# VHH binders against Flagellar brake protein YcgR (ycgR): the designs that were tried, part 12

Target 1, 263 residues: Flagellar brake protein YcgR (ycgR), of Thauera aminoaromatica (c4kar8)
Amino acid sequence: MAELSTPSPASPAPLDGGRGDELEKFTLRGARQILQLLQDLITHRGLITAHTGGGHSFMTAVLKVDEERGRVVLDPSPDPQANRRALAAPRLTCVTQLDGIRIQFPLVGLGEGQDKGRPALFAPLPAEMLRLQRREFYRLQVPLAHELSCLLKAEDLARKPVEVSARVIDIGAGGVAVVVPTGAAEFVIGGTLPACRLALPDGEPIELDLEVRNLNRQTQRNGTEQLRVGLRFAALPRAADTRIQRYIFKTERALNAKARGGL
Short names: E, the ipSAE of ESMFold2; O, the ipSAE of OpenDDE; V2, 0.75 times the mean of E and O plus 0.25 times the DockQ between their complexes.

## First folded at step 1 (VHH)

Design na3 (from na1 with D99P W100E E101D D103Y S104L G105W L106G Y107E F108Y; framework vhh_7n9e_1; at its last look DockQ between E and O 0.10; V2 from the best seeds 0.00; counts 0 for: pae E 9.3 > 2, grease 27.9 > 24.2, SAP .756 > .668, placed apart)
Fold by OpenDDE, second read of step 2:
Structure na3 (fold): chain B 263 residues (1-263), chain A 121 residues (1-121)
Amino acid sequence: as target 1 above (263 residues)
Amino acid sequence: DVQLVESGGGLVQAGGSLRLSCAASGFTFSSYAMYWGRQAPGKGREWVSGISSGGGSTAYASSVKGRFTISRDNAKNTLYLQMNNLKPEDTALYYCAKPEDYYLWGEYDYWGQGTQVTVSS
């Protein structure tokens, strides 16, 4: 009777298409570290997007860490269907941020129950938590007063070249997010926008190539549709990188000083 | 809720062709750019091709350029990937995706369950 070695469940591919090797240094596997990070999420009331697969997600929070039982307690969705999907999912992918650091962790073995008489979701403690600390993952929200803009060289529906002036809403070492009017251009994920111009307050615009990484249409409260475009710096000269980093640092410092009541 | 259902995968010989389809629902399909990705065994997800909301603009990974063609039918809420001259290295789970949220510099996209493409030597 050959014991069919049940194939070890393939480690879920990291959600970030990054080389698994590159993410390893950001992956926490120590029990103490995991517990501490979960506790920090509780302390800060961090909202978590729990992905159940198939494009479904719900908002949750860590309510409690039960160290004795080795489990985490989550806030259930107000949507019963979301909870059913969560319970049926082989794995939850939880995504959140703390202090501008992206945190991701898997939960498996989700169950429902009650915590202190309230409905709750329960899962074993995650075996690993990804904490992305890279500078490239940090995004500075650009103050509106700075009026950063990026001239995008894009194409319309007919593939005719068009230039679109886009407001920069956030910036990091790796790229920018911009907003453009809907219909201003036809963007494609993975497409390159060559010879764009990023305007910083400190001097002449920076010419750079941008790669479209994400597109999100949002309807504003006033009913106006805007397109948010996530753009990666495809080729950034060293001098430009230095300028961008300087801007980010200076702006962060100013924002922090203001938050402390100093300005 | 956003739903994406991929189909058209299978086993093919090197040099063969496949056409993948992705049926989209739960959102205004014509308003969003879409893309195909793939994940080979033991590898991370990789971007394969993208198409603008109107279909006027397309992009391709260097590895598939000249061999693959992305298209869409907005009236049918369907995304397509024509794959020609398939190679063993194209073996992967193929998934269609809708970009959704941009979190810090991480992306979370909605994607389907995928369709397996296996190219034999």
Scores: ipSAE 0.024, ipTM 0.530, lowest interface PAE 3.2, mean pLDDT 83
Fold by ESMFold2, look of step 3:
Structure na3 (fold): chain B 263 residues (1-263), chain A 121 residues (1-121)
Amino acid sequence: as target 1 above (263 residues)
Amino acid sequence: DVQLVESGGGLVQAGGSLRLSCAASGFTFSSYAMYWGRQAPGKGREWVSGISSGGGSTAYASSVKGRFTISRDNAKNTLYLQMNNLKPEDTALYYCAKPEDYYLWGEYDYWGQGTQVTVSS
C-alpha cells in the first residue's frame, strides 16, 4: 500500500475583481472640493502625468479652472504626437501628488484650442478625484540631485542578458518607478528581475528581486520619450525595508524644511 | 467598465490538459500587456505568466515553464493559457489580469472572478 501526504483541501478564497470599495473613502465627488483641489494643484504648480492609454503618457499641468464654462485648462505637450494621443483618448487618467498625497482624476471629452493666444487643452471638470493618503499609496518623487539608480538584470530584444542602470524617479513602500532608454531591454508585465541592485545614498546597494508591474512610454516635458517601468519589491528583507523607509523619511524632512524656509 | 471573464476551467486528471480563455472588454485590449495569476486554497496569489501587448514577449513562473503557454488574439480581445501536463499542485482559481496604469504596485490591477482548475491524482 502506497501512503502519500494528502493535505486537506481548503476552500479557495474568491479574488476581488476590479477596484475594491476601499478607494471610495478617498474619492471626492463634491463640486466645491474638486474645484478647491484643482486650484491647489494650480497654486503649487504640480506636474501631472496624464495617461492616454495604450501604455502612453505625457507630462502636463492644470493651468486654470474656468468655472464659467465648467472646464479645466491643461498645458499641452511640446510633442504633437502626445497631444494627438490625448485628444484621441476616450479619457485621460491624471496622476500627481500634492504635499505628499497621491492625487488621481479622470478627464473625459478633451479638446484643443487656445488660452490667451497660447495652445491649450480643455476638458470638463472631473466628476471625481482621488486623494490617496494611505502610506502604501505614497510615492516620494526622488530629487534629481540624489541620482538614485537601480541596476536591472534584464534581457535585450534578442533575449540575451543585459544589465541596465535605470534612474529611479519615485520610490514608495512597495516599489520604485524607473526610466530607461526605449529599447534598452525587454520587460514583461508580471515578470521577475532577480538580484537587481538599488543604490541608496546612505550605504551599499540593496540586492532585491523586482517584479514588473507597468510599462509606459512617457513623453517628458522636453518632448523626448523614455520607457517608464513600475517595479514592485518582491521578498523584501526587513533591513532593506528599514533603509528604504529611512531614505523616504529623511528626504521628506529635507524637502519640507526647504519649503517652510522658502517663505 | 473594464470586464475580464475567464472560462475553460474544470476537473482534469493529472497529466491532462486544459485551455483557459479570458474575454476582455471596456478597454483597448491590444494596448495592454496582460497576465494570468492563480490562487490555491489557503495560499496567496501567484503570478503564472505574462505577455506583451503585441504578443511578442512572454514570461512564465518557474513552476509552470515548459508546461503552460500564454497567447493572445488581439482581434478577438481574448487572452489564452494552454495548460499541459497538469499536476495536482496546479489546482487553483485562475484569473486573468490587466495592469493598473496609475502605479499602485499591481494591488489595484483589474482581474476577473476567475475559473476553477482542479487536478486530481
Scores: ipSAE 0.011, ipTM 0.319, lowest interface PAE 9.3, mean pLDDT 79
Fold by ESMFold2-Fast, scan of step 1:
Structure na3 (fold): chain B 263 residues (1-263), chain A 121 residues (1-121)
Amino acid sequence: as target 1 above (263 residues)
Amino acid sequence: DVQLVESGGGLVQAGGSLRLSCAASGFTFSSYAMYWGRQAPGKGREWVSGISSGGGSTAYASSVKGRFTISRDNAKNTLYLQMNNLKPEDTALYYCAKPEDYYLWGEYDYWGQGTQVTVSS
């Protein structure tokens, strides 16, 4: 009986469905909700990565919401070229996190001027904001002492199989983020990595299939490049889900206990 | 400054083929994964295909898998999409892009004017 089998991984591949299908339910369109969220970003001093397209981005922050003029005031980049790119872009895509929740919103019609005698960037209030408040988007920062690793089964430049041991930097119910040296293997958003092995404390490595969701090139202070790879659990076995949830819960509990009783 | 210039679109009958090109400049092309997306009239933007920086890994939307082939020539800074067995539902404006994040895909991180593909029945 197909009905008695373990459930199919049976949502369509998210990339096949497009942005609208899975993200609409997380999209805020109410003016009150948008204003509140922007104010929360101000209150918590949330750093925002503003993407100007073409792989260019800069760090900014919401300085204030000018409700009378219906606009947001942003901290300009110290790099004049980044500000020039932002002003020339048809839109900015702003990405930040608040309490582990991903927040994303577009800004269209960016301008420049002064706020209280200081340079500032201005944009109309966004008509929508994405707030990914979903269990699978929560991420636990993995303590370095845990030495959590994932053995990735990927491909090299010649499409030959290669194994890469990657350090896990965060983990959630929906996936992991890992760091790898640049050039260790080939990665593409939407690509699948079958039969990877996630090493958790206290047990055998968990074999699972991963899908690449994010690629972020980072230059370290010493000039070397690392690639941060965001990976979604494509087909999560029941036993693996249980062990991952147990690790997350146990680690959160230990971190909370240390915060309360630490000397 | 980053520029992406798409070409190769046109009008074709169902079952036909087209080869799209994207000429890239202003960045180290060989260091970035590259992608093709499309937008049909009255619809949102859809991811179509991606290729890793060195060409060793590719990915395709289920709707085009087996019919489309993505490739790149790093010496020429050019991205390609070979489209075979085209269907009327493939009618769209096709864009190339280099987003680093799935959730930035679509309306947020496109560089280029696109090239129009129209498939008649």
Scores: ipSAE 0.528, ipTM 0.830, lowest interface PAE 1.7, mean pLDDT 81
ESMFold2 (binder alone), look of step 3: mean pLDDT 85; pTM 0.861
OpenDDE, look of step 3: ipSAE 0.022; ipTM 0.561

Design na4 (framework vhh_7n9e_1; at its last look DockQ between E and O 0.04; V2 from the best seeds 0.00; counts 0 for: pae O 12.4 > 2, grease 25.4 > 24.2, placed apart)
Fold by ESMFold2, look of step 3:
Order: sequence, then structure tokens, then C-alpha cells
Structure na4 (fold): chain B 263 residues (1-263), chain A 120 residues (1-120)
Amino acid sequence: as target 1 above (263 residues)
Amino acid sequence: DVQLVESGGGLVQAGGSLRLSCAASGFTFSSYAMYWGRQAPGKGREWVSGISSGGGSTAYASSVKGRFTISRDNAKNTLYLQMNNLKPEDTALYYCATEYSDWLPGYDYWGQGTQVTVSS
């Protein structure tokens, strides 16, 4: 068949296309707003996941804002490879939460140097920040003491069944994120893991099907690397949804009580 | 720089076949699961097929299962999609990606895409 034309898109489509217009209402572009939000992140000592592209991320924090030079200062990873990926990336996509609101912002032009004699990463202030104040973006950061786990029914490289007990690091209305050692199982983005078991503190584990939505190799603050697996709940029964929402609500109340000085 | 470059699209008659390629660079391709997505005119984006980092496991959307085959060559940093028995409803911009991220609005790990048009 003869080729009639070869269109050349002017630019790649964004991940969620039309959601770009919907995101505009959550987008902060004012320099003063951006500076204040970054200072709030510093004050709360917020843990930030920085995505370097190609399915890699590392954990960091904003150490300070250098207002005079218009720069943000980030904590480098102890893993030199994570720092090299960050410095080579055309941008970092930084993700965190502040007061239960999901914050996202890009950093471009990342460089390395020193701040008060200590290694640091530097970038110009971001041109925009997203404050995604909608329930579907909320993720409760699971307290370490809860030791929430999810038993994944996955496959190894030879397609043989393998069970992986994965630690749940965050949970929301639509899914969980878990961490597993790299190489523990083979995962397929878009694939379904049937009959997994989510262990909540109250009652028997919940049996549910999970869909793999993302995979990234995450370098922890101590430099170790794990595979972070983002999982969506498939066909969640009402009873299971109620138990998950109850866990989230009770945990939020307990964390708020601790923040008020009541333990 | 993460780079994903799709190729192999074009105009094809219903029942025909095409093979798409995705050349990857700027990351350790063999360490990451990959997928193909598509966006038809007037529709939202649709996940089409995924493949594990080692290539041992695959998954397909029900609309393409049995007709499309995903594969990868980790030595050449290339992802493939063999599309057989094409139908007009397969008409779309096809793109490859390294992440399927419902939680990162506005984050992009995909290429520019390659147009597939299936005529009656």
C-alpha cells in the first residue's frame, strides 16, 4: 500500500493528555507562591521522591531555598549512581505531600556542588508547582510501626509462581504502593496479580486482585535500592473498601493526635 | 536524557500487519518493564500491552489479545509490537513508555508516537 503521509507530532502527548487542562487549576506559577510552598516543605522536613526518568527515583529533601540566587538546595543520595542519574536527567519530577495535599514540581538544570562544606544538589526554583487537592491523589504514608504488608502472587523469570511479602509504604482509596527487593519477581506494567492478600491491623487479610500500574527502582535515603510497585485495586468489594477507609481514617486521627502533642 | 523513539507506523488495510519499534536510550533499558499505549482520535489513552524487564512475562489488553505480540531485544535497547489482523478501531497514535503512572499527572516517560491508520 502506498504511504500517503507521515505525520510528525509537534511534541509528545502528555501522560494523561486532556488532564493537562484539568491540572491547570492546581498549578501554581507565581514566584512568591512557589517560594512559600518550598519553604513550607523545608519547615515540615518533607520527604520527597525525585523521579529521574526511565523508571528510577530516589528519596531526597529540600534543605533550603537560596532566594538571592533563585535556587533550591537538595540533599544528595548516598548512592553515587542515583546522584549521577539525577544530574543526567533533563528534569526531576519531585513528589511529596504537605498537610495531606499531594505536591508535584519539576526541577531542571540540576547541578552538584557544596553548601556550607557539605555535598549538595542545586537547581533553579521550579517554574511551576502542582497542589493536587483531590481525594484520588491522596496517599496515607503508612507508619513503619504498623508493618503493613501485602502478599503478592506473582511469577519469576521462568513464569513459575512466586509469593512475595511486600511492605506497604502508602495506601489510598484506589491502591497501594509496595516495595520489594529487586529481582524478587517479574512484573508487567498493566498486568494483574490475582488473589493477593492485603494485611490490615484489624481483622483477616483482604483478598483482592491488584493491577500493576508502575514500577520504579527507588534509592532509599540510606542508599539501598528497592523496586517500588504501584498497585491499583481491581473490583474492590464494598466491605474491603470500608476496611481500607477505616484504617486510613484511624491512622490519620492517630497521627494528628501525635502532632497536637497527645500520644 | 531519556529518549524513546517509535517507528514503523503507517497506512494499512484492514486485516493487514505492521511491526512497531521503539528505540530507547538514556537509561538501563534491560532493568525496566516497558509498555505500548495508544490514543485514538476523540478517545482517551489506552494501555495496549506490557512486557517485563527480562522479557519473560507479557500482558495484553483484551481488545488486542491474540492479534498483537509485544517483544524486546535488551541487547539492542529496542521494544517491538507486532500487530496482526488490524482493524479500523486500531487506528491510533502508538507510543512506548517505561511507566504507567496514574499517580504522576503530567509526568512523561513516553516517546513522540507513531501513527497507525487502518482503512476499511
Scores: ipSAE 0.188, ipTM 0.664, lowest interface PAE 5.3, mean pLDDT 81
Fold by ESMFold2-Fast, scan of step 1:
Structure na4 (fold): chain B 263 residues (1-263), chain A 120 residues (1-120)
Amino acid sequence: as target 1 above (263 residues)
Amino acid sequence: DVQLVESGGGLVQAGGSLRLSCAASGFTFSSYAMYWGRQAPGKGREWVSGISSGGGSTAYASSVKGRFTISRDNAKNTLYLQMNNLKPEDTALYYCATEYSDWLPGYDYWGQGTQVTVSS
């Protein structure tokens, strides 16, 4: 199960807790550290993918930390079905990224109510949070303005070849995460998609083989459902690797300059 | 109510064959990818094989590729694993799993498992 338990660097999917000792060094358990990290997510308006089990997830955010009541307040999904799944789940696995650092934490005992007259979800403060600051976990969140796409060569539900233009939402040295409409094609974890084409701003699309590492159905903030697919670069030629690294470096540098310039 | 029931395990000699089945109920089986995994005593969990919702895509661990074949019958809500040329190192508890789980998307087991023991 190691292949299914360890997501690619481009994947927002949860890590397997079966390697407890290996992950312990990245686990925050101090109350002050946890409060500070949650506050950082609020300050940076961090978008969180909350996994509810059964292959389902939805987009949320921490709206505030209620230290007096020992709980976090989360933004509910505009899709009532996603909220019902979340409330029925024994726990949520929350995954996000802050300044290139992967952050993951559980929430147990989710409830619903109102915060200052608006619908909200509540959960006790997590007892632990994972903070993974490793090069292999670095992912650049692709700016929407770049309109990065990957043409996937896959099969539809009738087993016939289909080409799906997927939006690239994050990219790293080891792979990409893309989003596709639910039902656009069939995917299986461990499956290979040959001769896909990654479009970068400078030059011709890069032809490469991709391996499926994770699959998550997501309900977006606008209420639509999509499939998030984590894909590993199966065999990446040196020239393609150089172009991808150059894109990541230039984009990161431009984002840092924009943040410092107050743009 | 979601349920996965594995069957078909047993004791077999090296070089032999077994066919495992997983009967699924309580969800729309044809809409989910399905997986086989295994765990041997004293070892971690190992992913064995996967099959997409319609059966068009399959994947295998390198240790079983060419010897095992995953398949599904969506009309019968059943997943299969044909195991040929079994080796003593294939001895393990075999589980079927789906993305329809209460733990982790695509990473956890739902079934009870079926024991496969390969003698030398």
Scores: ipSAE 0.118, ipTM 0.620, lowest interface PAE 4.9, mean pLDDT 80
Fold by OpenDDE, second read of step 2:
Structure na4 (fold): chain B 263 residues (1-263), chain A 120 residues (1-120)
Amino acid sequence: as target 1 above (263 residues)
Amino acid sequence: DVQLVESGGGLVQAGGSLRLSCAASGFTFSSYAMYWGRQAPGKGREWVSGISSGGGSTAYASSVKGRFTISRDNAKNTLYLQMNNLKPEDTALYYCATEYSDWLPGYDYWGQGTQVTVSS
């Protein structure tokens, strides 16, 4: 009985691990900027998901910034087990949104204590915070009717070049998720697929380089296995970016109108 | 394919109640925190509520605290939002969301939304 190793839920990639150069422009490292952003989170009572690893998370909020001690105060979970996990974790990955902007930051050295007689979690101030505008990092689920596809230039198991037509299932400004038949090609996380072609409804396919960021094997209801591939745009020309954004905006608007009963 | 499908919206009078559902598929639902957000006409999207992957921790926006309750059934891959004592200010398109990401950390999946209209 081969224990099908349930793929470990992809822990949110550490903020520091695969940050392409592209994320640097969205990373705050200045002490003043970090303090201001944390204060904004306090003011707006932002909902924070703190990831402890292993697919575990709890909801929290920043309660206070202690500048004198250089620490942040967090609301503990009502679940004691979650707090134990948090305290045992070498690193928390905190994720939140403020005014449509995605915010991510790591906390290390978590401890428990009391703030004004109430239980609290404490951590040193984060050294960096990632601030991403939602418009740039929204993933649109592609309607089946649109039949978006991406021609992938990949290699098979024998390292022979192969072209695979993949269905695009979601798209954002930064990349696409596609599905391919299992065994159609070999993909390596971190590998680059050069000169791929993304087909949009509004014109000629867009030629672009894609970086493999994630692989997920899925079994369909009919028992067929498919491979979901997460692909990042390695270098997207401005014109292509504009086309992608336009498609996303137009499609989102149409879907929202439908959801409101307007169609 | 990652899919989030919201339902349960509608027209309700002030003080009334609705229960929203979000059917999730295409990912390991039990491994991810889930959220409800909303977008009122002419306004940006705002978070309404969140729940941890195991359901052991919940959070609410101040505007809905004490009135709304988020819950999940991991066996059914479904997220819920019980909305009580609804107000005209709660009128919005309501979305469910997950932090599932394939190609870049920090990207969010959102459903198509379900319209909630609260009449005065």
Scores: ipSAE 0.232, ipTM 0.656, lowest interface PAE 1.7, mean pLDDT 84
ESMFold2 (binder alone), look of step 3: mean pLDDT 82; pTM 0.828
OpenDDE, look of step 3: ipSAE 0.000; ipTM 0.214

Design na5 (from na1 with K98R W100L E101Y Y102E D103E L106Y Y107W F108P; framework vhh_7n9e_1)
Fold by ESMFold2-Fast, scan of step 1:
Order: sequence, then structure tokens, then C-alpha cells
Structure na5 (fold): chain B 263 residues (1-263), chain A 121 residues (1-121)
Amino acid sequence: as target 1 above (263 residues)
Amino acid sequence: DVQLVESGGGLVQAGGSLRLSCAASGFTFSSYAMYWGRQAPGKGREWVSGISSGGGSTAYASSVKGRFTISRDNAKNTLYLQMNNLKPEDTALYYCARDLYEESGYWPDYWGQGTQVTVSS
């Protein structure tokens, strides 16, 4: 019954609309800054969610920056249909994280070919990249070892109530992103899921009302498709908020200590 | 000096089984989540399976779920992949990898040289 997902972290949905002006000060436009950030993504093997529009995305990575040709080389999806969607899209919106910092950039003019005999996707270097260090946009990638799950109270295709145990892939101050098996439940953006249960390692499950904020059918590196659901915490009690924040802070500190080679 | 050495690959007929091993050294093996990935000819690199540092959590790509089993022996610093009911589509170079950090969940920062698995029809 249960479909186990790749341990790849989910990226947050693209930032747009009313936040555009507010985000201008976090936008990089210098060619050297852009090259350095892309190189950092290569060095840290950062996974990128490339949004092709229509609620579709695929998991990729920057394999190489070709400075002489002014382009990036991306890992193609093993799913040919995901690659066809990407090539047909007028623009890809690429979203990733580096040490908790949200990074987002557009790619226009995607093509396909080969890099040293291997299939590859190519795009001109982006003219701008967003690098956002704001706490309100921070999403902790949930370590696989923590086994965080959320029991969702949703509806199936026939509008009948159903309970779905979903794996939590990221968590922030305002919500969680979860992975659900395709067909397990139907979700409507703006819909509410009452009395869901978030299981944290530090105690009994937290009962929460969740609002569906985004839906994304993401093609994983293994070629399988997963439904990723972004959920906002609605009417979060102070005690629950404190537990969630404590989990995020403790996990961040543990990960930062390891990254810095702490004692 | 992080080292991962894969072994156990070979040629097998469809429906057959293979057990892959990965010998780890140069780091505290019991502190890291471990992964198996593969790369088929003409395809990109793809994730196959993952296991938490203590072995309590496992995850699988849908294409191998129910057929493959990941396991580890922390006392021997060894990661395993038991592959049953192999299909021609499983033909690939298989490599093991450690997580970037303890409790990470990100794509790993180290890949071994790999071991070739070829499944004939």
C-alpha cells in the first residue's frame, strides 16, 4: 500500500505576487555573484526543484557551469515526459535551499543535448537569483532519521472521508510540506483539513487544522511522480507553536554543528 | 579520508537475485544515513533506497519497492542492498553514498566507484 519516497528535500513553492518588491533587496544580479552561487550549489550537491508550470516540476541538479558559453548544465529527469514538459515550458522556476537559505532563479531557453556523451539539459545563465535569509521563509529539510509524519484528514476521489499518513519533508514557522501517494486523496488549494495529527519525536502528536496552499506533482530522480502538498498551520495554539519551533531550532543547531565540524 | 567500496554486482537473468555490499571507512558509519543510487546507460543518476543511521527507517523508489531491501551492519561498517525479482530495467551501475550530515536527508556528498549490475532477458 504505502509508497516510500526519495529522501530528496522538497523545495518551497515559488515566491511571486505581492512579495516581489519586498524581495528586491535579496536579488543578486552581478555575474560573478551568480556564478559563485551556482558553483556553491554544485559543491553542496544541492537538489533543485524545477517548476515547469501547471503544477508540474521535476528534481534536478546543476552539474556544471559553462562560463565560456554562459550557460548551466542540468541533470535531466529519467522520466522522458518530465523532460518534454521542461523543454516545452517558456520558463523554468528553479527553487532550492543552501544552509536554510532559500534560493530561487529563472531559466529561459532550455535545450537538450549531450555533455561528454551523457544526456544533459542546457540553459543560459540566469540574469538574476534570489537569495533569501529571512526566518519567515526558512524551511527546515526534515532529516530522514526523524521519521516525521502527519496524519491528514482529507477526502478521496469520491469525496468520502479518508485518513492519509503523509511523510513530512520540510517544516517552517508557518507550515509543513508533505508527500502523499498519487491517488490517496484529493486536495483543493484553499481547502481546510481539520484535526490532522503531526508526529514530532519529542512527544505525543500535535492536533492541527491545516490549509492547502500549494500542490505540485514532482518527478523524482528515480523517474517516479509524487504529489507534494504545502500546508499552512491554521489556528495554531501557543503550546503547539512552541513545540514546533523548538524542534526546528534544535534540529537546525544539530545540523549546523555537524556542518561546522563542532565538538 | 572517506572511502566507500561497492561489490556484489554481476550478470543475472531476469527474475534472479543479487546482494550488493558497500564497505565504508574513514568516518563514523553509525552516525550517517546511507543510500543506494544507480545510473543506467543513457539516463541520469537516480536514487534507489535510503536507510537511517540506526537502521530504524528505510525508504525506496517506487520502481524497486517490494523487490529490494536495504540494510546495514554498523558493527561491520557495511551497507547492503538485497535485490530480488530483477528486471532488465534494473541494469545500471549501482553506487552507495553517505548522507551529507548526520540527520541530513539531503543528497549525499560522497559516491563510490560503483558496481555494475546487468540483467538479461
Scores: ipSAE 0.000, ipTM 0.124, lowest interface PAE 17.8, mean pLDDT 78
Fold by OpenDDE, second read of step 2:
Structure na5 (fold): chain B 263 residues (1-263), chain A 121 residues (1-121)
Amino acid sequence: as target 1 above (263 residues)
Amino acid sequence: DVQLVESGGGLVQAGGSLRLSCAASGFTFSSYAMYWGRQAPGKGREWVSGISSGGGSTAYASSVKGRFTISRDNAKNTLYLQMNNLKPEDTALYYCARDLYEESGYWPDYWGQGTQVTVSS
């Protein structure tokens, strides 16, 4: 009877953004750095998606950092079932964003209790936190009034070509970030979207190839989910680059002038 | 519990082909994007290819583009990697991983133990 060696359960993936070596640059392991980042999450009231495995997650927040006890206090889910799953999970994968930077960290050893008479979840401080600052280039936050858009040529679940008009939320020399409705198309990091069209205010749309570099699901305050897609300019004609740079420069100057009370 | 089990690795000559499989269990496979990575001896982990939850979008590392094809069968909870025109530099432990893209954005949370691919010159 060959003992069918029960396949070892899948190991939790290390904080891997695709290239393990590159991720080390973004991984915080220092206790002080971890504490500071957790404190920043508290200060900014950062909402955290906690993944419990099996496709389940719940929304939480860091309520407190207890340095003396070496633990983090989390807001429990209003769903008792989610809390039960969380407590049963060998590991939580916590995902959030701060200032547009994706933060991810594992929590192990979750427990329930009370903090100042309120139900709370407790976990040991994470051993590491991933802070993904992939922005090689300064990106201008696009004013809403400019209504920049990018027509994305993507595919749906059936591999049918779809065109999605996406709002541009930030732009830099190296690419754009856009928001699309959830389910509008499927994206894969490293995938190329050919012959997309970036609409700038100063003329005809720019045709360009885009590479998907980042994907983040965002829940708006109204409960609507959106997908933020970070896109790199894969092939940018020189003339297009010049137009983009000019737009960025002009807009930045205008914003700075306004901030100084000049407009 | 989430499980990912890779298979199909082996020894192959340069220019040869292999097809890797990754059997997934313990989660709704069709709801998650998946990717293949590899780790060569003495090197870090390398992303190889990704596929959306429905298979409508695919991506490839530049090093494997035009040679490798990622696919999935959601009815079988299986991810595939067809590798053609293999090169010695493709020698690595290949692993599949679950991507949280469909739930909370792009990030892997589980991966398998891997299957060894060795390409001889």
Scores: ipSAE 0.028, ipTM 0.265, lowest interface PAE 7.1, mean pLDDT 82

